# VHH binders against WD repeat-containing protein 86 (WDR86), part 26

Target 1, 376 residues: WD repeat-containing protein 86 (WDR86), of Homo sapiens (Human) (q86ti4)
Amino acid sequence: MGGGGSALRVCADHRGGINWLSLSPDGQRLLTGSEDGTARLWSTADGQCCALLQGHESYVTFCQLEDEAAFTCSADCTIRRWDVLTGQCLQVYRGHTSIVNRILVANNQLFSSSYDRTARVWSVDKGQMSREFRGHRNCVLTLAYSAPWDLPSTPCAEEAAAGGLLVTGSTDGTAKVWQVASGCCHQTLRGHTGAVLCLVLDTPGHTAFTGSTDATIRAWDILSGEQLRVFREHRGSVICLELVNRLVYSGSADRTVKCWLADTGECVRTFTAHRRNVSALKYHAGTLFTGSGDACARAFDAQSGELRRVFRGHTFIINCIQVHGQVLYTASHDGALRLWDVRGLRGAPRPPPPMRSLSRLFSNKVGCAAAPLQPA
Short names: E, the ipSAE of ESMFold2; O, the ipSAE of OpenDDE; V2, 0.75 times the mean of E and O plus 0.25 times the DockQ between their complexes.

## First folded at step 13 (VHH; framework vhh_surovatamig_d1)

Design z1 (from x1 with F104Y; at its last look DockQ between E and O 0.54; V2 from the best seeds 0.00; counts 0 for: pae E 8.0 > 2, grease 25.9 > 24.2)
Fold by ESMFold2, look of step 13:
Structure z1 (fold): chain B 376 residues (1-376), chain A 122 residues (1-122)
Amino acid sequence: as target 1 above (376 residues)
Amino acid sequence: EVQLVESGGGLVQPGGSLRLSCAASGFTFSDYWMSWVRQAPGKGLEWVATISQDGSETDYVDSVKGRFTISRDNAKKSLYLQMNSLRAEDTAVYYCAREPEYYYGWDNFDKRGQGTLVTVSS
């Protein structure tokens, strides 16, 4: 298994590290954002660069691709919207006073987080800032959004959640929940003793999972602010999270990925093959893909934990990965986007993973139902 | 202000040895994992070696295992790379890098020095 296959394609057009990549909802295009201050659009059909998105005056920190528009944010304190067919800048969103490090487009709303200690929401089509979310005492690193229809009809959410809830994570060691319609802070999620690096929501957006430099993951009820669980087995910063059904996958500076039962916090499996920090995760069709500071991506059978393939070729940390169809995409600070054929790696349909322990709550989950017949 | 200054590079014959140094200032050196990263002419960055805060854990890229030794002296705020049995393919600019506390890629590269050139040729 030690011999890694060559990439299907190596796309080396960027003149600096690639910080993020984003796949369009229709699966036809990829967007990469780079330290060279540009973003690039790529066709998933043949891996060819379709457009160069030039205009930012500093490195591109993050990007999100929609079917007709691309969105980028930058250390130049701006966000830009681009036409995916022409590559022309359609809108510049100004107002942040420091690095814009994350964006999220949902419901014709653009959310942003910044080192200026704020998050903001903007009207995508009007280009105007609608709300500023102020209260974090340090950089806002990450964000997630729960639309109104994803929230339960509970007493603490009923009237205040009309515009949905934004959840933000910060270097101040907290996450905050904001009412988008009013701009008010609904909850402050306290418990981490280090920066909140990563955040995922269990949609309908009732539970947030946060990963931190304090080596823990914490689960929270975003309506009440209650800390529900603490996941403590990692021995280094929790860098990335992925939520799949009732499973949480976490990648860590301790060089492992762990799989946890979301409902109990019990660690079900640890994946150990990485020589450096685990910087990226993607679960796809029974396969767990990872990216690492050792410049390798890896594929594991998620059910058995077996390492199936090592993708060698990058020369530095893999910042972001994506899987679409039969192709793994890896983006690295070596400046390359690599495309890998993964068709032989898909796992068979399987019942839920075995549990390490049982409780009265999990008695209904003993013996896992047989997997139905599924096509490959 | 975080400062990392590499030194000790130069021209050396194949099979020779060289010791690289990195002087650190502007941060608590003993709190961080440290790495060496190199860039050969016309190629991208390559991770070479990493050492833990107290020096108890080290790791190396396969091509240098058994030939290179990473070490640190926390009292002197210094990182070292002892390079033995040098080969032509080791020719590169070598950078001292601090491992980031945060693993969002934007922070990784603003915490390295300007590099020191190692040339291995007859």
Scores: ipSAE 0.013, ipTM 0.501, lowest interface PAE 8.0, mean pLDDT 83
Fold by OpenDDE, look of step 13:
Structure z1 (fold): chain B 376 residues (1-376), chain A 122 residues (1-122)
Amino acid sequence: as target 1 above (376 residues)
Amino acid sequence: EVQLVESGGGLVQPGGSLRLSCAASGFTFSDYWMSWVRQAPGKGLEWVATISQDGSETDYVDSVKGRFTISRDNAKKSLYLQMNSLRAEDTAVYYCAREPEYYYGWDNFDKRGQGTLVTVSS
């Protein structure tokens, strides 16, 4: 019964629930966005708050931390860029007319999704909207971006690949693929009978995986728009997805996490232990970490499916989790960020399966007995 | 419009009892898990108890186990929290909350009432 390890640190400086947690690329800092209308920068070294980001007029819905800048979006219909060293607001992106739900920074572009039924792309530096993606019939919830260089250089795709592809998911039950350069809808991915809540891209495979309130995951070719596979085993909304080493991990309202083969759609493992919906998941070094509405985080052995540890201490839903090194970070609607030691969770490396000595196959030296040349 | 209206809060002495009520309207009450959450002064929101659609399943935060009982009447579209053996640490604003079909990010608690204040003091 792995001792429910006490948190290394509890950071309870927010005055409202934490909605999202973002880890810096170097793993040295964390960014939290909260219902209190603020974001906070934290040091991963000691868990200290480095900066308070104040300026939004409503709750922060999502945030992303980059090396040189922090980004937040809010119910105040704005996105803000912040200096990570000073905590000063550098830029306000205005244009959305409803709640900004998610943001993504890639290739010096800022992408945003909103309840105003649009996605938008902004110049990070100029603060100007470069494109509006209009076509969804309802709220745009999730988004993912594929860079131009990740797309196959098919001649027809070259023009289409200019600027990359944005994939969006909506409450209208569709995902859409957008050409970023033109702003045109390239494909509408139709098939879900519920809201598309989450999406991940397999960039090399040009495949999108979408999770929905219809309890299904669907795989799509983002170029052709073809539905490739439907993953049907969850009994509740698919809330979060992660793609790792050709495996899809899904967290669901049915209180389970499932692992799927991306290529076949076969469910290879189900992780059970949560008492409420799985709201967050993160794969790290052979361990699957999960957060739940039951206010607990859990660590599973990703291969065996065995529960290794339960992290207890939060008093409300864990909305987001991150892992860096030997520390698990959990952000909860209770207003707290917690740091946990995850050392010792690595099962002993199973000895590599004994290399079946391939030696036996080569011994069939068919001795070509040279027939003795009869002397003439 | 979804409405949740809490009542029953008040001042009570340590060791006392109180019964909170929540009246729900604007949605099919019986289709949803319902919860009580609370916020103590200067603290974050805390989950207290939850009950399934038909009341067959209940769960509680550890600090209230054995003292609090969540129940519901689907015919009356009402949620209840019986609180016994009240302690000073139970002082908080109590909210009735509808649990969504899924928890995803910031929208987890968009359906809660205005709350009712419970003060436990000698």
Scores: ipSAE 0.019, ipTM 0.507, lowest interface PAE 5.1, mean pLDDT 87
ESMFold2 (binder alone), look of step 13: mean pLDDT 82; pTM 0.834

Design z2 (from x1 with K111R; at its last look DockQ between E and O 0.49; V2 from the best seeds 0.00; counts 0 for: pae O 3.2 > 2)
Fold by OpenDDE, look of step 13:
Structure z2 (fold): chain B 376 residues (1-376), chain A 122 residues (1-122)
Amino acid sequence: as target 1 above (376 residues)
Amino acid sequence: EVQLVESGGGLVQPGGSLRLSCAASGFTFSDYWMSWVRQAPGKGLEWVATISQDGSETDYVDSVKGRFTISRDNAKKSLYLQMNSLRAEDTAVYYCAREPEYYFGWDNFDRRGQGTLVTVSS
């Protein structure tokens, strides 16, 4: 019964629920966005708040922390870029006409999704909108980006690959693939009968995985627009997805996490223990970490499915989780960021797969039967 | 439009009892898990109790176990919270909340009422 270890630290400086948590690429900093209209930068070394990012006029919906800048989006219809050292607002991106739901920074571009039914791409440095992706019939919730160099150099695709591909998911039940350079819709991925809530890309495979309120995960070829697979076993909305080593992990409103083979769509494992919806997932070093509406985080052995630890302390839904080194970070709508020690969760190193004794290389010594020298 | 209207709050002495009610409208009440949440002065939102669609399953935050009882009447589209043995730490605005099918942080606020104040004081 792994002792529900006390949090290493509780950071309760926000005055509203935390909606999102982002880890810096180097793992040294965290960024939280809150219902209080602020974001906060934290040091992972000691859990101290390094900066208060104040400027939004409404709640922060999402945030992304980069090495040199922090990005936040808000219900005030704006995106903001912040200096990570000073906490000063460097840029305000204006143009959306409704809640900005999610942002993504890649290749010196800022992508955004909004309830205004559009996605947009912005120049990070100039603060100008470079493209608007218009075509969804309802709110755009999620987005993912594939860089041009990750796309197969098919001659016909070269022009199409210029600037990369943006994939968006919407409450209209569709995902769309956009050519970033032209702003044109390349493909509309149709099949879901509910809102597309989450999306992950297998970039090398040119495959998108979408999760929906229709309780299904669907795999799509983003180039052809073809539906490749439907993952059917969840009994509630698929809320979050993670792709790790050709395995898809899904968290659902049905209180379960499922592991799927990406290539076949077979469910290989179901993780059960949560009493409410699974709202967050993070795979780290053989352990699956989950956050839930039951205000608990859990650690599972990813291979066996065994529950290893429950992290109790939050008083409301855990919206986001991150893992760096031996520390689990949980952000909750209770307004707290909690740090947890995850040492000792590493399962015993699997004994090396038995060395298949390569011994049976059958040396077919074809005995060259020396032809008997006929006597002269 | 989803509407939740809380009532029953008030001033009570420590050890006293109070029954909160929530009237739901604008959705099929029986299709949803329902919860009580509370916010104490200067604190964040805290989950208190939840009940399944048919009332067969209930759960409580540890601090209220054995003292609070959540119940529902689907015919009346009503949610209740019986609070016994009230303590000073139970002082908060109590909200009736519809459990969302999916959780995004901001979505939790859109599906709760205006709240009812419970004050526990000698």
Scores: ipSAE 0.139, ipTM 0.636, lowest interface PAE 3.2, mean pLDDT 88
Fold by ESMFold2, look of step 13:
Formats: C-alpha cells, sequence, structure tokens
Structure z2 (fold): chain B 376 residues (1-376), chain A 122 residues (1-122)
C-alpha cells in the first residue's frame, strides 16, 4: 500500500469504469464520475475518498468540480449539484429527456448538452431552466461558452452577444452558436461531413475549433459564421483538442497526436507511440501528456516530440487525465484512479501567458470523448 | 438493437482449453473492430484481445500472448476466442465488445454482451 512501482497511489473504490475526472480550481480535491452511478470526491493530499455522491440512477457521464460545489450529469437524464464539504445533494436539474452528455458551469450559469437534441442553461441556485437551445437535428455532444467580456465590443456584435454565446457540437455534423440571453441561434457552422465530437474556443477572441469523425479540424469565426481554416492531415476521427497559446493539439482515432499552428494551419509535429485511439490530452510545463485506449498514459517533450515516459498500470481504456503541480491523474474504465509522480519530467518551458480575464473554455475540453471512425 | 451473445465458458483444469464464441446482431458486424474484455472476481475490467474489421490486425494483453487467439467470421457475424494453456488467473467473466462509435468515456464499454464465465481450477 505504500510507495513503489510507477504510481504514487491507486484508488479503486468505484465499482465501475470512471468516465470523467475533474480537479478543483485550488487543486485540493478531485471528483470522479462513474459507470457505477456514483461520483466520489478525493483529497489530492493523500488520495483518500472524502465523500460518496449517491443519487444518480444510471452512469455518471461527466462532472465538473468547483471550490464549494460539485456538478454531475448522467444517463438518467438529470444533473445534480452537491455540496463539496458535506456531500449532500443540493439540487436536481430535471427536464432533459435523454442522456446528458456534457455540462459546463460558467458565469453563474449551468449549461448542458443532451442526446435529446437540445442544450439548456439553468440557474445554478434556483434549479430551473432559463433557456432551451433547440435546432440541432440530432444529439448535442459538446459545448463551450464565451462570456460577454471575452467577445469583441462591436455595437452590433455586443447587442447579439449580450449574456454571452454558447457553442454546441452535434452528431448532425454542425456546430451552432446561440445567444444565451435570447435563446436564439446566432449562427450554424456548416462544413463537417461527420459528427462534431470536440470543440474548443479561443478565449481572447471569437474563434472556435471543432473536431469531427470526418478526420478534420475546422476553425470558425463564431460571430460571422465564416469557416476560417480546415486542418486535414489526420486519418481518423478527431477525438480531443487542446489550445496552448498559438498551438492546437489534437488527439485522434488514427493513434496520433498532432500539433498545429493555429494561425496558419500548418502541422508542425506528429506524436506517435500509441497502439489505440488518443482520447485525452494535457499540456503542462513543456510536457504533453496523453491518455489512450491502449491503457497507457504517456509524456512527451512538447518541443522535441521525444517520448519521455510511459505510465503503465491501468488494464483498460484511459478516459480522462488531469495534471496539477507534480502529479498526473489518470481515470480509466478499469474503475481505478491513478496518481503518478511527474517531478522528473521537464520539457522546454513556455513563456508565461499574457494576463487576461479568466475563461473556463480550456477547462471544459480536457478528456473530450469522440465518435469512432477507426482508420485502416 | 445492438446484441452480443457470448457462449462457450465453463469449468476447466489448468492447462486445458476453451473456445469462446460471440454472436452479433443489430449492426453491420464487418464495420467494427471487436474485442474480448474480462473481469476476474472482485477486480476491474481488463482488456484481453482486439481484432480489426477484416481480421488483418490483432493485439493481445501480454499475459495471454501465445495462448489465446482472437478470430472472426464476418459472414456468420461471429467473434471467437480460442483459449489454450489456461491458468488459474484466467478465471473471469469474458465479454465480447464492439468498439465505441464516438469514444465517449461512458460508451467505451456500453456495446457488449452479458458475458460468459470461465473458471480454471483443479
Amino acid sequence: as target 1 above (376 residues)
Amino acid sequence: EVQLVESGGGLVQPGGSLRLSCAASGFTFSDYWMSWVRQAPGKGLEWVATISQDGSETDYVDSVKGRFTISRDNAKKSLYLQMNSLRAEDTAVYYCAREPEYYFGWDNFDRRGQGTLVTVSS
């Protein structure tokens, strides 16, 4: 039970696969959501389970942890808010009629996407739905939010963007941009020939990046709806995306990660080593961490592309990873959460980011799930 | 809709052999990679073997390499696992699983059968 092996700790309390892992903003707690219908809170200091969040009647599909509240969504068509200190369920958000696939808490609002073909926004405190975003012709898989202060202050755009913009991606092959205040669809982003699996927004601007089962990434101006760029070198579904300054990282069912210049679309590096799909990405302090369907996590030097370490121990698919400080966290469909010491890993440091308003856009993209399109 | 039915499990002595079968229906079998996944009593899920759509690529967990063979018959919509030189640690419920369509965390193992029990004991 003590030290030894490559993992600092193995947390095996769940009785089913772990679908998602969320780290608190202060780094002191973790939240896991599981196929066993429960979520669990964990201390990062000692890896001990602090609370069992029991109430969902089906898989917990996704979760987000805040300082004082935990949020979970489920195949039981509900979302729940939990008190982090007591573990008590404080609110059940009802209204979706199918699987709730993703949630996002931002700007004191709760956003959700569902297989019922809708996205919704809810009052966090009151528990009632504020808006329904209807117009997709099939499942809404993913979402991102751009707050009003992250958008350009153009008079016409400000009028349309009051209350912020929600961007949704769907199995219908489109992304849509919604005015949160009015509930109206502002733009439909057409071009993908397959499901839109993952989505990330550039926080200082108005550019969305979408990844699809059609093996492409596309960049869009969310205000005008204009397609700006198509990134075409992947040979399988684009499962996850991460933005780091001017770089886009993409993980794919073609078993690779690619790094692209966001401004030009040039692919500047391909990371290989995975035997299966790359389902999770995280850049941290010059190191690129990956999680894969081959049950291994990996660390690469982001600048050189050199594989530095393989994290072995899981027995099934890694669904989600997080990195904080000196620790890599991996969550797997084998039901285990593993903590790994990464103190000996250094990549080339990146310049400090420019000071700007905090946006939660990047936090929602970690560990994006994606549709299968297995390359030959 | 999607249905996978495993069969062929049973009790066997160490060193023995079994052949597991999986009958698929409700989807185009030849379009998907297929896997065997097992769960020993009180343990988490463990991937065992995977086979490509046309059978040209196979992969196995190290503990079963050289002892287990995955195969498929697309005309019969069937997946197989030939298990030779069985050991006590192979005791588990074995599941036939289709690759996930979208690779969401919760759906990575959603398309599977109910499993067939293999017990290896003296």
Scores: ipSAE 0.628, ipTM 0.859, lowest interface PAE 1.7, mean pLDDT 86
ESMFold2 (binder alone), look of step 13: mean pLDDT 83; pTM 0.839

Design z3 (from x1 with D107E; at its last look DockQ between E and O 0.48; V2 from the best seeds 0.00; counts 0 for: pae O 4.6 > 2, grease 24.6 > 24.2)
Fold by OpenDDE, look of step 13:
Structure z3 (fold): chain B 376 residues (1-376), chain A 122 residues (1-122)
Amino acid sequence: as target 1 above (376 residues)
Amino acid sequence: EVQLVESGGGLVQPGGSLRLSCAASGFTFSDYWMSWVRQAPGKGLEWVATISQDGSETDYVDSVKGRFTISRDNAKKSLYLQMNSLRAEDTAVYYCAREPEYYFGWENFDKRGQGTLVTVSS
């Protein structure tokens, strides 16, 4: 019964629930966005708050931490860029007319999704909207970006690949693939009978995986728009997805996490233990970490499916989790960020399966018996 | 429009009992998990108890286990919280909340009532 380890630290400086947690690329900082209308920067070394990011007029819905800047989006219909050292607001991106739900920074571009039924791309430096992606019939919830260099150089695709592809998911039940350079809808991915809540890209494979309230995951070719596979086993909304080593992990309202083979759609494992919806998941070094509406985080052995540890302490839903090194970070709607020690969760490395000595196959030296030359 | 209306709060002495009620309207009550949440003065929102659609499953925060009982009447579209052995730390505004299938929709989290104040004081 793995001792429910006490949190290493509890950071309860927010005055409202935490909606999102972002880890810096170097793993040295965390960014939280809260219902209190603020974001906070934290040091991962000691859990101290480094900066309070104050300026939004409504709750922060999502945030992304980069090396040199922090980004937040809000129900006030704006996105803000912040200096990570000073905590000062550097830029306000204005243009959305409803709640900005998610943001993504890539290739010096800022992408955003909104309840105004649009996605947008902004110049990070100039603060100007460069493109509006209009076509969804309802709220745009999730988005993912594929860079131009990750797309196959097909001659016809070269022009289409200029600027990359944006994939969006909407409450209208569709995902859309957009050419970023032109702003044109390249493909509409139709098939879900519910809202598309989450999305991940397999960039090398040009495949998008979408999770929906229809309890299905669907795989799509983002170039052709073809539905490749449907993953049918969840009994509730698919809330979160993660793609790791050709495995798709899905968290659901049915209180389970499932692991799927990306290529075949076969469910290879189901993780059961949560008492409420799985709201967050993170794979790290052979361990699957999950957050739930039951206010608990859990660690599973990703291969065996065994529950290794339960992290108890939050008093409300865990909305986001991150892992860096030997520390698990959980952000909850209770207003707290908690740090947990995850040492010892690594099962003993199973000795590599004995290398079946391939030596036996090569010994068929067919001795070409040289027929003795009969003497003339 | 989804409406949740809490009632039954008040002043009670330590060790006392109180029964909270919530009247639900504007949605199919029986299709949803329902919860009680509370907010103590100066603290964040805390989950207290939850009950499944048919009442077959219940769960509680550890601090109230054995003292509180959540129940529901689907015919009356009502949620209840029986609170026994009340303590000073139970002082809070209690909210009836509809649990969404997913929490990505911020609008779903807001499906709670105005709350009812419970004060436990000698």
Scores: ipSAE 0.018, ipTM 0.501, lowest interface PAE 4.6, mean pLDDT 87
Fold by ESMFold2, look of step 13:
Structure z3 (fold): chain B 376 residues (1-376), chain A 122 residues (1-122)
Amino acid sequence: as target 1 above (376 residues)
Amino acid sequence: EVQLVESGGGLVQPGGSLRLSCAASGFTFSDYWMSWVRQAPGKGLEWVATISQDGSETDYVDSVKGRFTISRDNAKKSLYLQMNSLRAEDTAVYYCAREPEYYFGWENFDKRGQGTLVTVSS
């Protein structure tokens, strides 16, 4: 049963595509949100469905699982909080007037982004909206949060940063930085010529990385609003991003994943093998896992770029992946959650020495430039 | 509003052929990749075939390679699936689907038709 490429378990209880998958912080539970209008809780120990979260009146677009509560958002314009033990709905967050695309729970606050052109923050326990972030000229697609303790405590920044900063990305081609305490727009990050699809923060460096339908990634200082770098080698929409130390991984509609040095913008590796868009990616312990529109997940050696395994079994696009312990979890629009044993995923018998520091790699003059050819 | 209307389904014996059509309106058809997606009774969605904007690139799920051909006519705003050598396992509702604009998971099957039923049995 513990083979290198076959699923440990196939969980097919949903009656529609699974749009998102969230792992609890303690690793004990998984949450799936589905186009069937429900969410489901699963045990990581045995893969059994332990609760059906029923109440949304349209598909569940996204979800986030905490140790004691589950959060879902939906095309029904609502967000819901659920008790993970009983599966009962504890709170409905109302106010959005269109699809709620993303949510984020952090610092006892619930953030949401919506096609109604707003983002909002809500009190988790009271269910009340505390701020509306209005100013985007089109749908707010994605968001990220920088907590107050990750921001500098300077006199000019202290009041503005008291509740932290929310960063939003929009179909209007901008990202915006909002002061959560005041609701005011602190910065507008202009430069993209297409929708901002994905967004990750390097909180120690106060840097946002945005990916766009314009095929670029851009790095921004969220305090000053300055564009720091443009990453220009993809040939299609940048769908997903992962930040690992000083490396940025990006998945694209051009069927590749690229790895970039965050500080210089240099593309240091391109991962090819996908027959369709790269819809999900996750770095874990030297392995880069991907999910694709070709219904396959894949594992690559992150250092060498070598394809190590293809996970076949899904019948439609993989929307989301997670890795915990020695298990890969894949969620697909085929309605299945699959669990895969990744113990059999072994590196080459004699790989290069493990990479522990990027400064060692880039201080050597042994090799030539990383690019195969000089740009013209 | 985006509209996709499938037609051409029906009852066919094993080994037979059908041609599915999809009429598109409410968007610039030639700007998008198009796909066929099917759902067998009691099973999840299965991607079948995809075609690029100008028709120069196609791809198919392995189980239909050599038997199905996807094509499009941008002037008529129509997508087609020629299905030959049909098998019982091809029984499903077939949907015409447009490439998502922003690639969020819930969008992957959002811009689609109501489907046309293909039944392969004797």
Scores: ipSAE 0.728, ipTM 0.894, lowest interface PAE 1.3, mean pLDDT 87
ESMFold2 (binder alone), look of step 13: mean pLDDT 83; pTM 0.842

